VH-VL binders against p56860. Designs and how they scored, part 23

Target 1, 255 residues: p56860
Amino acid sequence: MMTAEVRTPEQGGGPLTTEPRAPRSAPGHADASAPAFGPETDPRDIIRWALAAHPDLLMPSAFNLNGVVLLDLAAQAGYRGEVVFVDTGYHFPETLATRDRLESRYPELTFVTLNAGASPDDGQTPPDLYASDPDACCAARKVDPLQRYLKEQGPSALLNARSRDQASTRADIPFVEEGGARRRVNPLAHWTREQLEAYAAEHDLPVNPLYFDGFLSIGCWPCTRAVKPGEDARAGRWAGKGKTECGLWQGENKL
Key: E = the ipSAE of ESMFold2; O = the ipSAE of OpenDDE; V2 = 0.75 times the mean of E and O plus 0.25 times the DockQ between their complexes.

## First folded at step 7 (VH-VL; framework fv_barzolvolimab)

Design c7 (at its last look DockQ between E and O 0.01; V2 from the best seeds 0.00; counts 0 for: pae E 20.1 > 2, placed apart)
Fold by ESMFold2, look of step 7:
Structure c7 (fold): chain C 255 residues (1-255), chain A 119 residues (1-119), chain B 107 residues (1-107)
Amino acid sequence: as target 1 above (255 residues)
Amino acid sequence: QVQLVQSGAEVKKPGASVKLSCKASGYTFTNYYINWVRQAPGKGLEWIARINPSTGNTYYNEKFKGRATLTADKSTSTAYMQLSSLRSEDTAVYFCARHGYSGFDLDYWGQGTTVTVSS
Amino acid sequence: DIVMTQSPSSLSASVGDRVTITCKASQGISSYVAWYQQKPGKAPKALIYYASSLQSGVPDRFTGSGSGTDFTLTISSLQPEDFADYFCQQYYDYPLTFGGGTKVEIK
């Protein structure tokens, strides 16, 4: 009997079709080839595939419209894992209330709040860092806590709510991103804001009430404003600072 | 060679708890899940729960939630299951099994631990 | 919970026979099915994963097939050592669930 590790034609002398499936010793990842998903693919089918391929799948969320819609679709598709939220100390009260409403609505999910109890005066960052160096502020209060948690938990994949319609920096997001520390799955990659809004209305989802006041991308209150008519959803984030993405999603290895 | 070696047989009274162990060797312990599955005498297989030894993350069959507790010790490559509030229906052989590469398929199994709950 | 309905519950066959065991899932589960062999007093042994992929060291007389809801394990030429219980298992969604088993007895 040959070992269960890796077989080649040389070792067996026969066709490669007799090899066991992919080796099982890869660190923390269950690799399965992603199906050829298309723009019409139901996000729940993508989520079901991700759950089967990645039993340790985790879902980070800041509870924006995309995140709320993804959370509902994931629950329908059988996700029973963690929903991971980072308390930066600068969230709007409406954002924290939205988290609480979602937690109540989905008792089958585990809501994890990192850095719970954070506040602007907790000493994690200098008082004006969000204005003078927003990258450093995000690193300390958002990116670092999530990265530490993800390193400790070691998920082989993340379930993300990003869509191509959110910003020019996201225009080419695939359904499945390879090449980092872990696979990133974007079931909503091809959904438009109009589709997300329609879904949320149809399912009576608890959406952050600031959304209805034109806050189409909600982050920390010092770095967030309502968008003007015709602007993309993320135009209100870090307005005038040149920053368009959280460092968590920039580059291949930040997450 | 992959091996999962389980602790010895247990005899318990109703209401007691039992803690079973599963020592892994022949592979990198933190790269694979450990699942617990039981088989009552003359019955089929029933999945209890699984743990990711790298992260400590667990997932429990609802039937056992609140009674089963999974832990893992990376330093000894050993997974544990504690089952509390034992009753006669818990009499079974308890297996640990390694999670397969592409999801939850169980490619290697321990020899099993018999737990007998006698009143 | 996804119910795996396995049939038959038992069968007797002669050496050399083609044996077929079926599992039906209560909902679509794509190809996320594994098959196990269990001999008396022993732990289950993995045979097939992903509906049709053969585990290392398993004889090629064992084949798996199916997708969606209907799955089949076939033994193309039954051998005396194939006397055992056989179980299917879905791993599409939690909780993991097993078929009720098939006892294969060789006449």
Scores: ipSAE 0.000, ipTM 0.379, lowest interface PAE 20.1, mean pLDDT 80
Fold by OpenDDE, look of step 7:
Structure c7 (fold): chain C 255 residues (1-255), chain A 119 residues (1-119), chain B 107 residues (1-107)
Amino acid sequence: as target 1 above (255 residues)
Amino acid sequence: QVQLVQSGAEVKKPGASVKLSCKASGYTFTNYYINWVRQAPGKGLEWIARINPSTGNTYYNEKFKGRATLTADKSTSTAYMQLSSLRSEDTAVYFCARHGYSGFDLDYWGQGTTVTVSS
Amino acid sequence: DIVMTQSPSSLSASVGDRVTITCKASQGISSYVAWYQQKPGKAPKALIYYASSLQSGVPDRFTGSGSGTDFTLTISSLQPEDFADYFCQQYYDYPLTFGGGTKVEIK
């Protein structure tokens, strides 16, 4: 009865070459001076706090689902400031129409469209820059105009529509971010897509119709597609281009 | 005038590799994606991959991942596609095509390159 | 993958006829559809983009229509040079996919 010695194959644990994790853009440090908000905190209470602490608060928006919901909540909370939109010249007509509907619905707010009437042929960039260099395109047509305006206005804080559920890269977004040129307040940080959709439906908010066609995150039409079921909401943004953000939330151009 | 001129016909054995070229002219080469599409005899069109000639960034159809490799030479305004581990089913006309102004429609096409894979 | 079902696979028509080709997407794809003409031994030629926009230099007898899942290419009055293969394409999502094609033959 020859006991066949089962030679345990030496698991050659080749060194897991930890590919240097692309430097996680340092998660915006939670502002320790802000109230202890929690997942169950009403976003309107966060906004009320923000308005009290920062009466010069501004709201950048691209009028995605999150933006539309935030706009309504902000109005309810007493926001009466500017809603700042950048016309890149590459927006979907549906996005511009959504802006117009919102402007009509909320006359108490001041809608500011930077570079209104922009077009691919307006000479700001080569018309095909989005194809050759999306980063340069976004920098020139979105980031720079917004940064210039914000520099001029000098708000002490921004009201942002970002949430943890938007993308894996936003999983750790705090309610209040400190650092950079100003504070960033994210009242919707813990709201899920389901919550946002439910709220929008309940309040009959003018959501961009493309959302219902699978465009869960909408930017410029050359760089936006619908997402497949189960994909990240932002998978349709700059798909295949190695770009995940427009540049507003990272690097030297961080808002 | 925008032109895409492709390399000549290729005959290969199964298991071999082929490298096709697509020379662009009449526009700024680095400002437009180049796509590769193939058409088997009597069949429809099949998208393979695209490349950004400026950055070298590529996106592949999953069907061709690991077997197709796109490259671009900015100095010569030439895009390349290498297809390895050739099979008889790879017999087709291969086209390069430029990304259109308005999206991923393909507005200009090369004349095509016939690749025949036979034992 | 998004499947583009094109119909008919072939049709016979005479000069002057109205020709209609359809493409159905397996899901909603808004208006991200292109149409191409291909003659024997030649590369495809772009006809329509964004479902209904005519490419530069294409005759106005070619019309694209549709949104969502159902798309149509119409040739209002078929000309001798229009006998060819036609293909639809979606660029709503990767991978880009094409219809199976329609051969327009002389009757």
Scores: ipSAE 0.000, ipTM 0.518, lowest interface PAE 11.8, mean pLDDT 89
ESMFold2 (binder alone), look of step 7: mean pLDDT 93; pTM 0.941

## First folded at step 8 (VH-VL; framework fv_barzolvolimab)

Design c10 (at its last look DockQ between E and O 0.69; V2 from the best seeds 0.00; counts 0 for: pae E 2.004 > 2)
Fold by OpenDDE, look of step 8:
Structure c10 (fold): chain C 255 residues (1-255), chain A 119 residues (1-119), chain B 107 residues (1-107)
Amino acid sequence: as target 1 above (255 residues)
Amino acid sequence: QVQLVQSGAEVKKPGASVKLSCKASGYTFTNYYINWVRQAPGKGLEWIARINPSSGNTYYNEKFKGRATLTADKSTSTAYMQLSSLRSEDTAVYFCARHGYSGWDLDYWGQGTTVTVSS
Amino acid sequence: DIVMTQSPSSLSASVGDRVTITCKASQGIYSYVAWYQQKPGKAPKALIYYASSLQSGVPDRFTGSGSGTDFTLTISSLQPEDFADYFCQQYYSYPLTFGGGTKVEIK
């Protein structure tokens, strides 16, 4: 009966500040000071503007279809900053492989992987937290690492791959969002799934192979399933758990 | 505080190989690329290659392809550069340098390692 | 490869002088330029990134400017500790390339 020595919490994991997650705030407001971009505006022009206005621009990515397309467009537009990815320890191997392919394809971009070496058993969270409390799991393994990094780097803006066609909750995403710690630039705000797919195909982009198996939005494997025809692209995320977003874009701690 | 500490001076014969080390501390090693740059006596700076310590992904100056090999050990937070088929022209101070977050600028540098290639 | 033409190769100045160093890129590179200071027997020290952003801990007498092809490093009032070599670098595309350097010497 090997007495599992209860490792006392005193070893260096900074106190999980249980700060109460601020209530889900409304989607970011359009920045009125930004140029009047339109649906037909070339995303590359938006990115060029963003680079000029925000030289410290960073790009968080989970390397979904939108993210892969944005990477290509950003590189073309002259982006030479970081692509910031959080390894939650629960990513599909296909996602990690996609990251690696992208890194090889775009040597001009810097790929940063937070929580490198993360695993379900790394002690960051209980092994079953993703099931018992998905919000807490995402907070600990995705949001907090990213927030810490962004706080450290302090970029004035983020380049995001979000589009209106991704989910009903994103139907009103503007090109440039204000509020919070920094601006959020969404060059693909008006691109449809069809446009994204066409672009990816035309340019032979390394899209996550799971996408073609019905995984239209890909996150952690415990909380991601393929969607059925006619379902929302994000219906496969946290299915049955009453959760639709990871928390990155909502509340006081939004990116 | 961010620090890069490099291995000691090397003296090699032409045709030999050398392996230099760069130990990082004061930051998350896997979050930043490591670059290698050399400076020949009285000359400018020449970029050799970079490595992502997390993934092991590398990119080389074409000039050094086939001769330079970058590796990284995450467990020791140490980056390595091996340079083979050494020539007298390879005599230089070799620096490792961390990539900045704003781009491909180099925000922190090792103290340098002198490599002398002589018959 | 992108060539960074740095000028002058050397200059003599006195404490308190305004010093200007220039780099010209062989093509447009936006603002992807860094500046470094190097003292004898030491590694380069980062001064400026993105053409005009000051690195942490660097005195504000150092200023970078420029975009496109023409870039400038200025020391508004030269201090005794500023006598060193200075280098520009582009990081718009691989391979990373540096200027030839400028030696700032005491007059």
Scores: ipSAE 0.404, ipTM 0.780, lowest interface PAE 1.4, mean pLDDT 90
Fold by ESMFold2, look of step 8:
Structure c10 (fold): chain C 255 residues (1-255), chain A 119 residues (1-119), chain B 107 residues (1-107)
Amino acid sequence: as target 1 above (255 residues)
Amino acid sequence: QVQLVQSGAEVKKPGASVKLSCKASGYTFTNYYINWVRQAPGKGLEWIARINPSSGNTYYNEKFKGRATLTADKSTSTAYMQLSSLRSEDTAVYFCARHGYSGWDLDYWGQGTTVTVSS
Amino acid sequence: DIVMTQSPSSLSASVGDRVTITCKASQGIYSYVAWYQQKPGKAPKALIYYASSLQSGVPDRFTGSGSGTDFTLTISSLQPEDFADYFCQQYYSYPLTFGGGTKVEIK
């Protein structure tokens, strides 16, 4: 049964979802105008603005390099909210270990694991759906659990780790994205991979060890490989399947 | 409806241990931390510790570290706190509470469990 | 530990009065302050989070304000059900700490 907010034409004769509840944000904060941020703006200033404008701000993360750097910058900027991770049942052990190291290092943050206890055999999807229909696999195991949580929480904004340097499909990401169900804030929009790596090294951040084996974008183990010389960071995601973005950033289920 | 239902009152002698329970319902137990807070008679509130039920990760107020132990049972949606080496000053009402939207605000509280420590 | 200095410790008021309770943090905590109401023999009830955001189902006569170190809870027109103890709480850093409380009594 589909529990996410309905945006598909295939839906039948009655609602499949409960009506969204209103966000519990402070009055007037959700509609504040974004400042004119520039390429040299310190990400921590963007985070401070976002937190002041959106008391219900939360941060989705899969704990890739960008996400780990953002998490540290957010903690420095005074963020004390949620870091939301979806357990698809297909994460690398190294990813789960990275989450555990981050939770131990930042006890002041709230680490939420959605779909906890998921496994390939839990009946959420057919065993090989990740190969035959990766969009459907992501929808069931990642998008739907996150959308259910977001409907329950109703945040007015999200703090995202996306940067323009990650892939050609992200080349136009602004600092603040309007529209959709909620505002999306991208403090790292103009940071390069070199800046992210330098920051992580300088601060000894717990980066997923697979990153150092050429896994520059890490998702589920069936849909992730090391990248080849000259490839975009995300080229190892869904290699050979024609998929470049998770459904969280596209279409009717856009975050 | 979010609800936290706590175990019944306890009477203990100094030096004993107590284990309190907090059963959650009306929400996904593993999505929310559980905090423990106490209130001595006529006194204010004192935070003891918290647990992430999904990972088992804990953090203790230094005052209680070594005496308090938090656990969670995902299959029964129940959090536990054990407090050892009880003293008369541990006489209090003990609350469990879950974290809220802003992280560590405590949006829902259990009804409290009275623990009385007397010789 | 961040000390939350709450004042007054008690006050007497009549129905319809405007009541103001303050908390001062011993260091900057941005807006990571919550406010609770507690009636005798009951658990605390959440009123406000993030200094000024109203919890669901809480009447809008309750308002919170402040940032940094100085925080205020205001009840704009006291109702009979508002006679209770009130506590602030910081949640910027561990250990989580509470103000000493304010007893609001009927005059």
Scores: ipSAE 0.624, ipTM 0.831, lowest interface PAE 2.0, mean pLDDT 85
ESMFold2 (binder alone), look of step 8: mean pLDDT 93; pTM 0.939

Design c11 (at its last look DockQ between E and O 0.01; V2 from the best seeds 0.00; counts 0 for: pae E 16.6 > 2, placed apart)
Fold by OpenDDE, look of step 8:
Structure c11 (fold): chain C 255 residues (1-255), chain A 119 residues (1-119), chain B 107 residues (1-107)
Amino acid sequence: as target 1 above (255 residues)
Amino acid sequence: QVQLVQSGAEVKKPGASVKLSCKASGYTFTNYYINWVRQAPGKGLEWIAWINPSSGNTYYNEKFKGRATLTADKSTSTAYMQLSSLRSEDTAVYFCARHGYSGWDLDYWGQGTTVTVSS
Amino acid sequence: DIVMTQSPSSLSASVGDRVTITCKASQGISSYVAWYQQKPGKAPKALIYYASSLQSGVPDRFTGSGSGTDFTLTISSLQPEDFADYFCQQYYSYPLTFGGGTKVEIK
């Protein structure tokens, strides 16, 4: 009875060389050709400059506090273009309601909702992708739709609501960024949260009600929580996932 | 290619209602506002209202508030305008038009629908 | 309402001519002006947006200029296909308003 020697297949699994994740591209370089704006510069003046230089200017927004403030300032400054929002299918109802309120308040602006009607079960991504791979989820549901639209429209610049006070990763945001497919204009670069809150209150702006419940930075509901006192405003974004940005401002997919 | 195709001519009596359609093609229907503009014989263009097909939100010229109703059907990429309590003064060519890239310029127009209101 | 006063209401020109149409706004409207061409029984065609930006596919013989209150559409060399109605529009504030139109006829 010849004992058949079970040849253990040499699993030659070569080491999965984890290609080092490309270093997170540093915040955009300041555009040296832009005017020398300062911390005391009225954001409206920056926006007026941007409009003159870039009449095809577009405004992406997620309608956070910064976005709402920027929208008001932009309208005052004479912006009459598109406000571009991406419906990921995972937004809070309060966010969508805020969008609708803003649209009603600013009829002079056009509110473009990309991927309108999206839902967790729409088949665009696995229902649990946000948990298993938040980067992939954001890429598919947020970054890619926006990138496609921007590619189609081809604006020469974007008006962004980013500020230095939002996160440590944004500490050096200039007023005008160069590099990539287009310029990025950040009129609120030096505005603090306190300034933004004060402005919003003074002008009775429709801020997302969740903000007052501690949601200082609001994204998709699976990846957003309220922050505790003393926490970074973005600490509630992708909490515990090692992710701090959605990818819109980093790497090859930089807007 | 972007196209807006409107419904055919309408003849109505005073006091009646008319519902016009505007079928969009060649682009994502929900990404662009649809405006309605009319032109009476020998007169200039008059803006009526716009609709955001994505949200269903509307904004009306005060002149038409209460009489004009805009709707949109995402499934068929069709915008509608209903005008009620028709008067002889409502006799005009009615256009639908898409908002432009830069704002509230109108980059694409329908061919127009003639509405005649007569006794 | 912002009134857009367009002039002239009509003009006669020959092929090759330089044609100028003007619109004056009743108030300052920055550069939020569009120009359209319309042929009889056809849909309007967008020519210019933001006072001076040429719409895609529009020949460069069409130029828009102006800011504030005074705006101009110029056809540098009139072509046979350019005989049509032209009108301006402001979209600075609601309600959107249009000029009265200009008919460009063959001389």
Scores: ipSAE 0.417, ipTM 0.780, lowest interface PAE 1.6, mean pLDDT 91
Fold by ESMFold2, look of step 8:
Structure c11 (fold): chain C 255 residues (1-255), chain A 119 residues (1-119), chain B 107 residues (1-107)
Amino acid sequence: as target 1 above (255 residues)
Amino acid sequence: QVQLVQSGAEVKKPGASVKLSCKASGYTFTNYYINWVRQAPGKGLEWIAWINPSSGNTYYNEKFKGRATLTADKSTSTAYMQLSSLRSEDTAVYFCARHGYSGWDLDYWGQGTTVTVSS
Amino acid sequence: DIVMTQSPSSLSASVGDRVTITCKASQGISSYVAWYQQKPGKAPKALIYYASSLQSGVPDRFTGSGSGTDFTLTISSLQPEDFADYFCQQYYSYPLTFGGGTKVEIK
């Protein structure tokens, strides 16, 4: 039977240097190919496969509905690794409270907050950059911290919560994306918003309360609004700015 | 200044199609959705659809789905609406309008294009 | 569809009068209401968004208020250029819908 690998946090001591992680691939080792997954495949089977193929798997999360559901499914499937959150300095208080509730609920997981202590006035970006150049704002406050961490940790794959139902820009995402610096695994690719909501209700998951006020994709408060009925879930992100995807999934900084 | 300039008046027979244009200037065209709204003579306002000029994503009022088609040309900063299978009740002034900061409020409007559908 | 019931359908007023126009939504819509002014043969002009936020360049004699289902537009001291049609719009739910309008005429 397939055994899910669980990663434990690595420890470093005060003035001692932290030893870099060794690469997971050995000379001559062939990477495992993904099974033929379909729309009816249980996401936990996809996660169990990913854990077996990638013992160094990491899970970035902003704790939206998809992310909360994925976190619970991953824990059930044997994930014991890191949940990586970037503090942009612009998160809603409700988002930070959701993080705290999730941390309490899953003591078997390691919650890592990157860029901790960030605030709008911390000097990382000009005060109005989110309005004048949202790509540069995202790069500085979200993409760069995450990219630095991923470079340091060197995971061979990421576990992501994207689904095709979230936006027209995501309508064709596969279960497993090849290319880039690492594999990206999307176990929820074919789940609908109704399935996600039903799962969260059935399992009494701590969902960001803004979701119930129509905030179907929650990012930074200056770039987030409640979506209108029938809009893509991400239509509230950068409303009126023409931007619909975070730089993490597009262009030069694609994960 | 933000400006939306629409194409000229159209006269059509029932069953024909019309394609209206809306040229934007004074702002970055791809940063804002364009809505289409109509006003029949002596009547109120009726929302038709919107388009995201960056992605081409659209959303239609069910009343117009299948008859209205929205497109955008990023190179000319121009949004278009085609309305097919015209009827006399489609006689109206057609406006394009840009989204405001708070979502689907409409902060800048074009001057309107009169479409007359008659035998 | 959310119905926006606007009252009155018309009114006559003199320069200097305080004018109040109401919109009632057929369901709760939070504060997702905008107000527009339209003069004959012209495009609508945005006045208010998010129930009470004044659009840039709009005189402060225009005030929006309300939340939930009941919304008002108030002109504190009517000016000659304020004689026009006014209408509300909800943007909480598709389809986007407008009130029937209020014609403000010179007495």
Scores: ipSAE 0.000, ipTM 0.398, lowest interface PAE 16.6, mean pLDDT 81
ESMFold2 (binder alone), look of step 8: mean pLDDT 93; pTM 0.940

